# VHH binders against Abasic site processing protein HMCES (HMCES), part 242

Target 1, 269 residues: Abasic site processing protein HMCES (HMCES), of Homo sapiens (Human) (q96fz2)
Amino acid sequence: CGRTSCHLPRDVLTRACAYQDRRGQQRLPEWRDPDKYCPSYNKSPQSNSPVLLSRLHFEKDADSSERIIAPMRWGLVPSWFKESDPSKLQFNTTNCRSDTVMEKRSFKVPLGKGRRCVVLADGFYEWQRCQGTNQRQPYFIYFPQIKTEKSGSIGAADSPENWEKVWDNWRLLTMAGIFDCWEPPEGGDVLYSYTIITVDSCKGLSDIHHRMPAILDGEEAVSKWLDFGEVSTQEALKLIHPTENITFHAVSSVVNNSRNNTPECLAPV
Key: E = the ipSAE of ESMFold2; O = the ipSAE of OpenDDE; V2 = 0.75 times the mean of E and O plus 0.25 times the DockQ between their complexes.

## First folded at step 21 (VHH)

Design xb26 (from ub49 with I27H; framework vhh_8pnl_2; at its last look DockQ between E and O 0.90; V2 from the best seeds 0.81)
Fold by ESMFold2, look of step 21:
Structure xb26 (fold): chain B 269 residues (1-269), chain A 117 residues (1-117)
Amino acid sequence: as target 1 above (269 residues)
Amino acid sequence: QGQLVESGGGLVQPGGSLRLSCADAGHDFSHYDMAWYRQAPGKERELVARINYGGTTNYADSVKGRFTISRDNAKSTLYLQMNSLKPEDTAMYYCAAGLEYDSFEYWGQGTRVTVSA
């Protein structure tokens, strides 16, 4: 997984993240660093994207079921990293494989601290090699969306009225991530950064690509992944598996260039 | 079976040089870690050199000082400059790319390098 869409304005995104705490109370996540949120139809590694995490990471004695939403850098920078420039990391931290996550110091250390997060996106992109050509077909991949009489289609979302029909009630893709906190050796603000956990693709996606992000399907899975106060690492890792509850459609090659930030990136072709 | 296309292999005398290229048109690999692997007949595939998205390199001991890995992100192209070639360098050379930590998800079909007098 190396490309996502996360284009919703902050207020729409926040409402899409409504949840119930342990006591059954409806809540919205509280923002940290909202000025770092950079919405785009075409997010790539090293950019900032919003993640959910437990309030307990920030506040002693907080209810660990309460959620914070914060933009973090895609590409985990381990807390122990000694150089001043994250691009000096020897290995890519955009994704971490679920089958070796506990063997890699970059991921097992923050995971042992309960540094689990939920990475938010409208959906993700993946490229399929087509037989008979060297061209790849990009797809936009996302949760099935519940249809209502007011629902619109993605292809009709190029005007304000149609955009609201599609996106106002969009079910965000919720991916399992690990984050870490790095203090640059020359000083400055602590850098929060994340990796997306990957698994083998489900059957429905296997013709597109053999890997997929670990998707947390439903509020129970999201709550358990986030709640490091009540859910152990061992129990949380049982949530990490492929899902078939996913849909996709082909998109144009506009998305190939990561500088293109337009609705055309995810429009069906 | 690979998504990447290697070129530049061939027959070279010991002490000679070759430059391998690996490209994938249209897909931006500027965020990917890239590598060259090789496999001699009857041997396991082994890492030759890797380069992260920021340009940091790592080499197998057997090629240090003789091989240079480099990348051109604008062209989505990976290179391997091979100097002072030895018969032991004879192998199929594969290009690899990935976003997973310490792993590569995309592979080329390979280009053959033969070093023989």
Scores: ipSAE 0.706, ipTM 0.867, lowest interface PAE 1.0, mean pLDDT 90
Fold by OpenDDE, look of step 21:
Structure xb26 (fold): chain B 269 residues (1-269), chain A 117 residues (1-117)
Amino acid sequence: as target 1 above (269 residues)
Amino acid sequence: QGQLVESGGGLVQPGGSLRLSCADAGHDFSHYDMAWYRQAPGKERELVARINYGGTTNYADSVKGRFTISRDNAKSTLYLQMNSLKPEDTAMYYCAAGLEYDSFEYWGQGTRVTVSA
């Protein structure tokens, strides 16, 4: 996964992240650093995206089932990194392979500290190679959305009103991530950054791309992944597998340029 | 599935130079780590050179000082300047790109380099 969409307004995004805590109480995640949230139809690595994480990471004795939402840098910068420039990391940390997550210090260490997060997106993009051409067809991949009688497909939003309704009830893609906290050697603010755990693609996606994000499908999976106070690393890792519960449609080449940030990026072609 | 297209391979005399290119039409690799691999007949594929998205390079000892990996993010093109070529450099050269730690998701079909007198 090298490109996502996360364009919902902050309030809509927050509502979409409504959850029940361990007591069954309906909650909204509290924001940390809301000003760093930059909505975009075209999110690339090194940009900030919102993630969910347990409140226990910030507050001692907090209920670990409570959630915080925070924009973090995409591309994990490990806490032990001593260079002043994260771009000097030897290996790309945009994604973390599930099969080697425990072999890589950059991921194993923060994971061992319970630094699990859920990366939020409208969906992600992948490019399929077209047979016979050197061109790639981009696809937008996301959770199936509940077809309201009036709003069939993202493409059926013929009116601005319908479009808004679609996004107001949009089920966000929830991807398993690992985050870390890095203190720049020269001082400054602590950098929170994340990697997306990747797996082999499901059968339905395999023709598009052979890898996919580890998607946490459902509230239980999300809760267990986040709740590092009650759920061990070993148990959490059982949640990491490909899912068939996705849909996708072809989009225009507009998304190819990471500078393009318009609804056209995810619109069906 | 080879999504990257290598070019620039060919026959060259020992001591000669070649410049390999790797490009992908329609995909932005500016955030990807990229690498050149090579595979000689009867040998395993080996890393030749790597360049991260920030331009940090790493070379195999066998090519250090002779080969230069570079990238043009605007053109989504990877290069390998090969100087002072030796017969042992004869191989199929592959371009690779990836976002995963120590892994490459995208591979080219390869371009053949033959160094022979």
Scores: ipSAE 0.850, ipTM 0.922, lowest interface PAE 0.5, mean pLDDT 92
ESMFold2 (binder alone), look of step 21: mean pLDDT 81; pTM 0.833

Design xb4 (from wc8 with T56R; framework vhh_8pnl_2; at its last look DockQ between E and O 0.68; V2 from the best seeds 0.75)
Fold by ESMFold2, look of step 21:
Structure xb4 (fold): chain B 269 residues (1-269), chain A 117 residues (1-117)
Amino acid sequence: as target 1 above (269 residues)
Amino acid sequence: QGQLVESGGGLVQPGGSLRLSCADAGIDFSHYDMAWYRQAPGKERELVARINYGGRTNYADSVKGRFTISRDNAKSTLYLQMNSLKPEDTAMYYCAAGLEYESFEYWGQGTRVTVSA
């Protein structure tokens, strides 16, 4: 997983993240650093994207079932990193494999501190390898959506008002992530950064690519992954598996260039 | 769309030089770590050199000082400059790219390098 769409205006994104706390109260996540949110149809590694995490990471004695939403850098920078420039990390931290996550210090250490997050997107892109050619077919991959006149019908929108209706009830993709906090050696603000956990692809996606992000399907899975106060690392890792509850459609090569930030990136072809 | 395609292999005398290249026209690999691997007949595939998305390089001990890995992200091209070639450098050379920690998800089909005394 190396490309996502996360284009919703902040207020629409926030409403899509409505949840219930452990007492059953409906809530919206509280933002940290909202001015760092940069919506785009075409997010790449090292950019900021919003994640959910437990309030307990920020506030002593907070209810660990309460959620914060914050933009974080894609590509985890370990807290122990000593150089001044994250691009000097020897290995890429955009994704971490679930089968070895507990063997890698970069992920085991923050995971042991309960630094679990949910990475939000409209969906993600993946490129299918075409046998016998150098051609690749990009796909946009996302949760199945409830079909209404415009919702779930991305290609049917014919105006800005109808486009808004397509996305108003969009079910955001929720991916399992690990984050860390890094203090730059020369000072400045603490850098929050995340990796997306990956798994072998499900059967439905295996013809597109052999890897997929670990998707948390439903509020129970999201709550358990976030709640490091009540859910141990060992129990949380049981949530990490492929899912077949996923859909996709082919898109044009416009998405290939990460500078293209337009609805065409995810439009069906 | 594209797939990793290696080129620049061939037959060369000991002490000679070759420059391998690896290109992609589909995926923007600017954010990927990339590497060269090689596989000699009857041997396991081994890492030759890697370069992260920020340009940091690492080399196998057997090639340090003789090989240089580089990348041009604007052209989506990876290079391996191979100098002072030895017969033991004879192998198929493969390009790789990835975003998973310590792993590579994309591979080329390879280009042959033969160093004959």
Scores: ipSAE 0.759, ipTM 0.890, lowest interface PAE 0.8, mean pLDDT 90
Fold by OpenDDE, look of step 21:
Structure xb4 (fold): chain B 269 residues (1-269), chain A 117 residues (1-117)
Amino acid sequence: as target 1 above (269 residues)
Amino acid sequence: QGQLVESGGGLVQPGGSLRLSCADAGIDFSHYDMAWYRQAPGKERELVARINYGGRTNYADSVKGRFTISRDNAKSTLYLQMNSLKPEDTAMYYCAAGLEYESFEYWGQGTRVTVSA
């Protein structure tokens, strides 16, 4: 996964992240650094995206089932990194493979500290090789949405009103991530950054791409992944697998340019 | 299953030079780590050179000082300048790109380099 969409307004995004804590109380995640949230139809690595994480990471003795939402840098910068420039990392940390997550210090260490997060997106993009051409067809991949009688698909949003309705009730894609905290050697603010855990693609996506993000499907999976106070690393990792509960549609080549940030990026062609 | 297309391979005499290119039409690889691999007949595939998304390069010892890996992010193109070619450099050369730590997701079909007198 090298491209996502996360364009919902902050308030809408927050509401979409409503959850129940372990006591069954309905809650909204509290924002940390809301000003760093930059909505975009076209999110690329090194940009900031919102993630969910346990409140326990920020507050001692907090209920670990409580959630915080925070924009973090896409591309994990490990805490032990001593260079001033994250780009000097030898390997790309945009994604981490699930099968080797425990073999890599960059991921194992923060994971061992319980630094699990849920990366939020409208969906993610992948490019399929076109037979006979050197061109790639981009696809937008996302959770199946509840078909409201009137607005069944993103494509049916022919009116601004319908469009708003679709996004107001949009089920966000929830991807398993690992985050870390990095203190720049030269001082400054602590950098929070994340990697997306990847797995082999499900059968439904296999023709598009052979890898996919580890998607946490449902509140239970999300809760368990986040709740590092009660759920061990070993148990959490059991949640990491391909899912068939995904849909996709072809989109225009507009998304190919990471600078393009318009609804056309995820619009069906 | 790679959309990467390698070009620039061919027959060259020892001491000669070649420039390989790897291009992908349609996607921006500016965030990808990229690499050249090669596989000689009867040998395992080996890393030749790597360049991360930030431009940091690494080379196999066997090609250090002779080969240069570079990238043009605007063109989503990877290059391998091969100088002072040796018969031992004869191989199929593959381009690779990836976002995964220590892994490449995309592979080209390869371009053949033959160094022979």
Scores: ipSAE 0.793, ipTM 0.900, lowest interface PAE 0.6, mean pLDDT 92
ESMFold2 (binder alone), look of step 21: mean pLDDT 81; pTM 0.831

Design xb5 (from ub49 with T56R N58H; framework vhh_8pnl_2; at its last look DockQ between E and O 0.90; V2 from the best seeds 0.81)
Fold by ESMFold2, look of step 21:
Structure xb5 (fold): chain B 269 residues (1-269), chain A 117 residues (1-117)
Amino acid sequence: as target 1 above (269 residues)
Amino acid sequence: QGQLVESGGGLVQPGGSLRLSCADAGIDFSHYDMAWYRQAPGKERELVARINYGGRTHYADSVKGRFTISRDNAKSTLYLQMNSLKPEDTAMYYCAAGLEYDSFEYWGQGTRVTVSA
């Protein structure tokens, strides 16, 4: 997984993240660093995207079922990294394979601190090789959506007012992530950064690509992944598996160029 | 499942040079780590060189000082400059790219390099 869409305005995104805490109280996640949120139809590694994490990471004695939403850098920078430039990391940390996550110090250490997060997106992109050519067909991949008169199709929106109504009830893709906190050795702000856990693709996606992000399907899975106060690493890792509850459509090659940030990136073709 | 396309292999005398290239028509690999691997007949595939998205390189001991890995992110192309070639460098050379830690999700079919008098 190397390209996502996360384009909703902050207030719409926040409403899409409504949840219940352990006591059954309805809540919205509380923002940290909201000014660092950079919505785009075409997010790449090293850019910032919003993630959910437990309030307990920020306040001792907090209810670990309460959620914070914060932008973090895609591409985990380990807390022990000693050089000043994250591009000096020897290995790519954009994704972390589920089958070796406990063997890699870059992920085992933050996971042992309970640093689990849920990475948010409208959906993700993947490129399929077309038979008989060197060309690839990009797809936009996302949760199945409940059909309404305004939100039946992504391509149905033809104005800003209609576009907002199509997305008002969008079910955000929720991917399992690990994060870490890095203090640059020469000083400066603490850097929060994440990796997305990957698994073998489900049968429905296998013709597109052989890997997929680990998707947390439903509020129980999301709550357990986030709640490091009550859910051990061993139990949380049982949530990591492929899902068939996914859909997709072909999109134009506009998305290929990561500089393109328009609705055309995810429009059906 | 896409494949990277290698080119630039061939037959060369010991002491000669070759330049390998690797590209993909659709995916922008500028955020990917990339590598060259090789496999000689009867041997296991081995890392030759890797380069992360920021340009940091690593080389196998057997090729240090003789081979140079580089990338052109605007063209999404990976290169391997191979100098002072030895018969022991004879192998099928494979391009790889990935976003997974210490792993590569995209591979080419390979290009043959033969170093012989």
Scores: ipSAE 0.743, ipTM 0.871, lowest interface PAE 0.8, mean pLDDT 90
Fold by OpenDDE, look of step 21:
Structure xb5 (fold): chain B 269 residues (1-269), chain A 117 residues (1-117)
Amino acid sequence: as target 1 above (269 residues)
Amino acid sequence: QGQLVESGGGLVQPGGSLRLSCADAGIDFSHYDMAWYRQAPGKERELVARINYGGRTHYADSVKGRFTISRDNAKSTLYLQMNSLKPEDTAMYYCAAGLEYDSFEYWGQGTRVTVSA
């Protein structure tokens, strides 16, 4: 996964992240650094995206089932990194392979500290190789959305009103991530950054791309992944597998340029 | 699986030079780590050179000082300048790109380099 969409307004995004804590109380995640949230239809690595994480990471003795939402840098910078420029990491940390997560210090160490997060997106993009051409067809991949009788497919939102309705009730894609905290050698603010755990693609997606994000499907999976106080690393890792519960549609080549940030990026062609 | 297209391979005499290119017309690889691999007949595929998205390079010992890996992010193109070629450099050369730690998701079909007198 090298491109996502996360364009919802902050308030809408927050509401979409409503959850129940372990006591069954309905809650909204509290924001940390909300000003760093930059909505975009076209999120690339090294940009900031919102993630969910346990409150226990920030507050001692907090209920670990409580959630914080925070923009973090896409591309994990490990805490032990001593260079001043994260781009000098030897290996790309945009994604972490699930099968080798425990073999890589960059991921194992923060994971062992319980630094699990849920990366939020409208969906993610992948490019399919086209036979006979040197062009790749991009696809937008996301959770199936509840078809409200009136709200056709994303493509059927012919009216601005319908479009707003679709996004107000949009089920966000929830991807398993690992985050870390990095202190720049030269001082400054602590950098929070994340990697997306990847797995082999499900059968439905395999024709598009052979790898996919580890998607946490449902509140239970999300809760268990985040709750590092109660759920061990070993148990959490059991949640990491391909899912068939996705849908996708072809989109225009507009998304190919990471600078393009318009609804056309995810619009069906 | 990928639309990485290698070019620039061919027959060259020992001591000669070649420049390989790898391009993808469809996607921006500016965030990707990229690499050149090679596979000689009867041998395993081996890393030749790697360049991360930030321009950090790594070379196999066998090609250090002779080969230079570079990239043009605007063109989504990877290059391998090969100087002082040796018969031992004869192989199919593959371009690779990836966002996964210590892994590549995209591979080209390869371009053949033959170094022979």
Scores: ipSAE 0.813, ipTM 0.907, lowest interface PAE 0.6, mean pLDDT 92
ESMFold2 (binder alone), look of step 21: mean pLDDT 82; pTM 0.833

Design xb6 (from ub9 with N58H; framework vhh_8pnl_2; at its last look DockQ between E and O 0.76; V2 from the best seeds 0.77)
Fold by OpenDDE, look of step 21:
Structure xb6 (fold): chain B 269 residues (1-269), chain A 117 residues (1-117)
Amino acid sequence: as target 1 above (269 residues)
Amino acid sequence: QGQLVESGGGLVQPGGSLRLSCADAGFDFSHYDMAWYRQAPGKERELVARINYGGKTHYADSVKGRFTISRDNAKSTLYLQMNSLKPEDTAMYYCAAGLEYDSFEYWGQGTRVTVSA
């Protein structure tokens, strides 16, 4: 996964992240650094995206089932990294392969500290190789959305009003991530950054791309992944597998340019 | 993501030079780590050179000082300047791109380099 969409307004995004804590109480995640949230139809690595994480990471003795939402840098910078420039990391940390997550210090160490997060997106983009052409067809991949009788396919929203309705009830894609905290050698603010765990693609996506994000499907999976106080690393890793519960449609080449941030990025062609 | 297409391969004499290119039309690889691999007949594919998205390079010992990997993000093109070529450099050369730690997801079809007197 090298491109996502996360364009919902902050309030809508927050509501979409409503959850029940372990006591069954309905809650909204509390924001940390809300000003760092930059909505975009076209999120690329090294940009900030919102993630969910346990409150226990910030507050001692907090209920680990409580969730915080925070923009973090896409591309994990390990806490032990001593150079001043994250771009000098030897290997790309945009994604973490599930099969080697425990073999790589950059991921194993933060994971062992319980630094699990859920990366939020409208969906993600992948490019299919086209036979006979030098061009790739981009696809937007996301959770199936509940067809409200009135809300046609994302493509059928002929009116701005219909679009707004679609997005107000949009089920966000929830991807498994690992985050870390990095203190720059020269001082400054602590950098929170994340990697997306990737797996082999499900059968449905295999013709588009052979790899996909590890998607946490459902509140239970999300809760278990986040709750590092109660759920061990070993148990959490059992949640990491391909899922067939996705849908996708072809989009225009507008998304190819990471600078393009318009609804056309995810619009069906 | 476009198709990684390698070019620039060919027949060259020992001591000669070639410049390989790898491009993907319309795809932004600016965030990707990229690499050149090669596979000689009867041998396993091996890493030749790697360049991360920030321009940090790594070379196999066998090509260090002779080969230079570079990238132009604006053109979405990867290069391999090969100098002082040796018969041992004869191989199919592949470009690769990836966002996964120590892995590449995208591969070209390869371009053949033959170093022969």
Scores: ipSAE 0.857, ipTM 0.928, lowest interface PAE 0.5, mean pLDDT 92
Fold by ESMFold2, look of step 21:
Structure xb6 (fold): chain B 269 residues (1-269), chain A 117 residues (1-117)
Amino acid sequence: as target 1 above (269 residues)
Amino acid sequence: QGQLVESGGGLVQPGGSLRLSCADAGFDFSHYDMAWYRQAPGKERELVARINYGGKTHYADSVKGRFTISRDNAKSTLYLQMNSLKPEDTAMYYCAAGLEYDSFEYWGQGTRVTVSA
């Protein structure tokens, strides 16, 4: 997973993240660093994207079931990194393989500190190699969406107000991530950064690509992954597996260039 | 699965040079770590050189000082400049790209390099 869409305005995104705390009270996550949120149809590694994490990471003795939403850098920078430029990391930290996560210091250390997060997106993109050609077919991949009389499909929107109805009540993709906090040696603010955990693809996606992000399907999975106060690393890792509850459609090559940030990036072709 | 396409292989005398190229049409690898691997007959595939998205390089000891890995962001293309070639450099050379820590999700079919008198 190396490209996502996360384009909703902050207020719409926040409402889509409504949740129930441990006591069943409905809440919205509280923002940290909201000015770092950069919505786009075409997010790449090294950009900032919103993640959910437990309030306990920020407030001593907080209820660990309460959620913070914060933009973080995609591409985990380990707390032990000594150079001043994150691009000098020898290995890519955009994704973290689930089968070796406990063998890699870059991921094992923050995971042992309970630094689990949920990475938010409209969905993600993946490219399929087509036989008989050197061209690739991009797909937009996302949770199946509930349709009502007031909602529509991405492909059916033919006006600005219909487009808004498509994204009203959009179910955000929720991916399992690990984050870390890095203090640059030259000083400045602590850098929060994340990796997306990957697994072997489900049967439905195997013709597109052999890897997929670890998707947390449903509120129970999301709550358990976030709640490092009550859920151990060992228990949390049982949440990491492929899911078949996913859908997709082909999109145009506009998305190939990461500088393109328009609805065409995810529009069906 | 996606396929990277290597080019530039061939037959060359010891001490000669070759430049390998790798691209995958219609895909932007500018955010990916990329690498060259090689495999001689009867041997395991081995890392030759690696370059991260920011240009940081790493080389196998056997090629350090003779080979240079580089990338062209505008063309989304990976290169391997191979100088002072030796018979021991004879192998299939494979391009790889990935976003997972110390592994690669995309591979080419390879280009052959033969170094002989």
Scores: ipSAE 0.681, ipTM 0.845, lowest interface PAE 1.2, mean pLDDT 90
ESMFold2 (binder alone), look of step 21: mean pLDDT 83; pTM 0.842

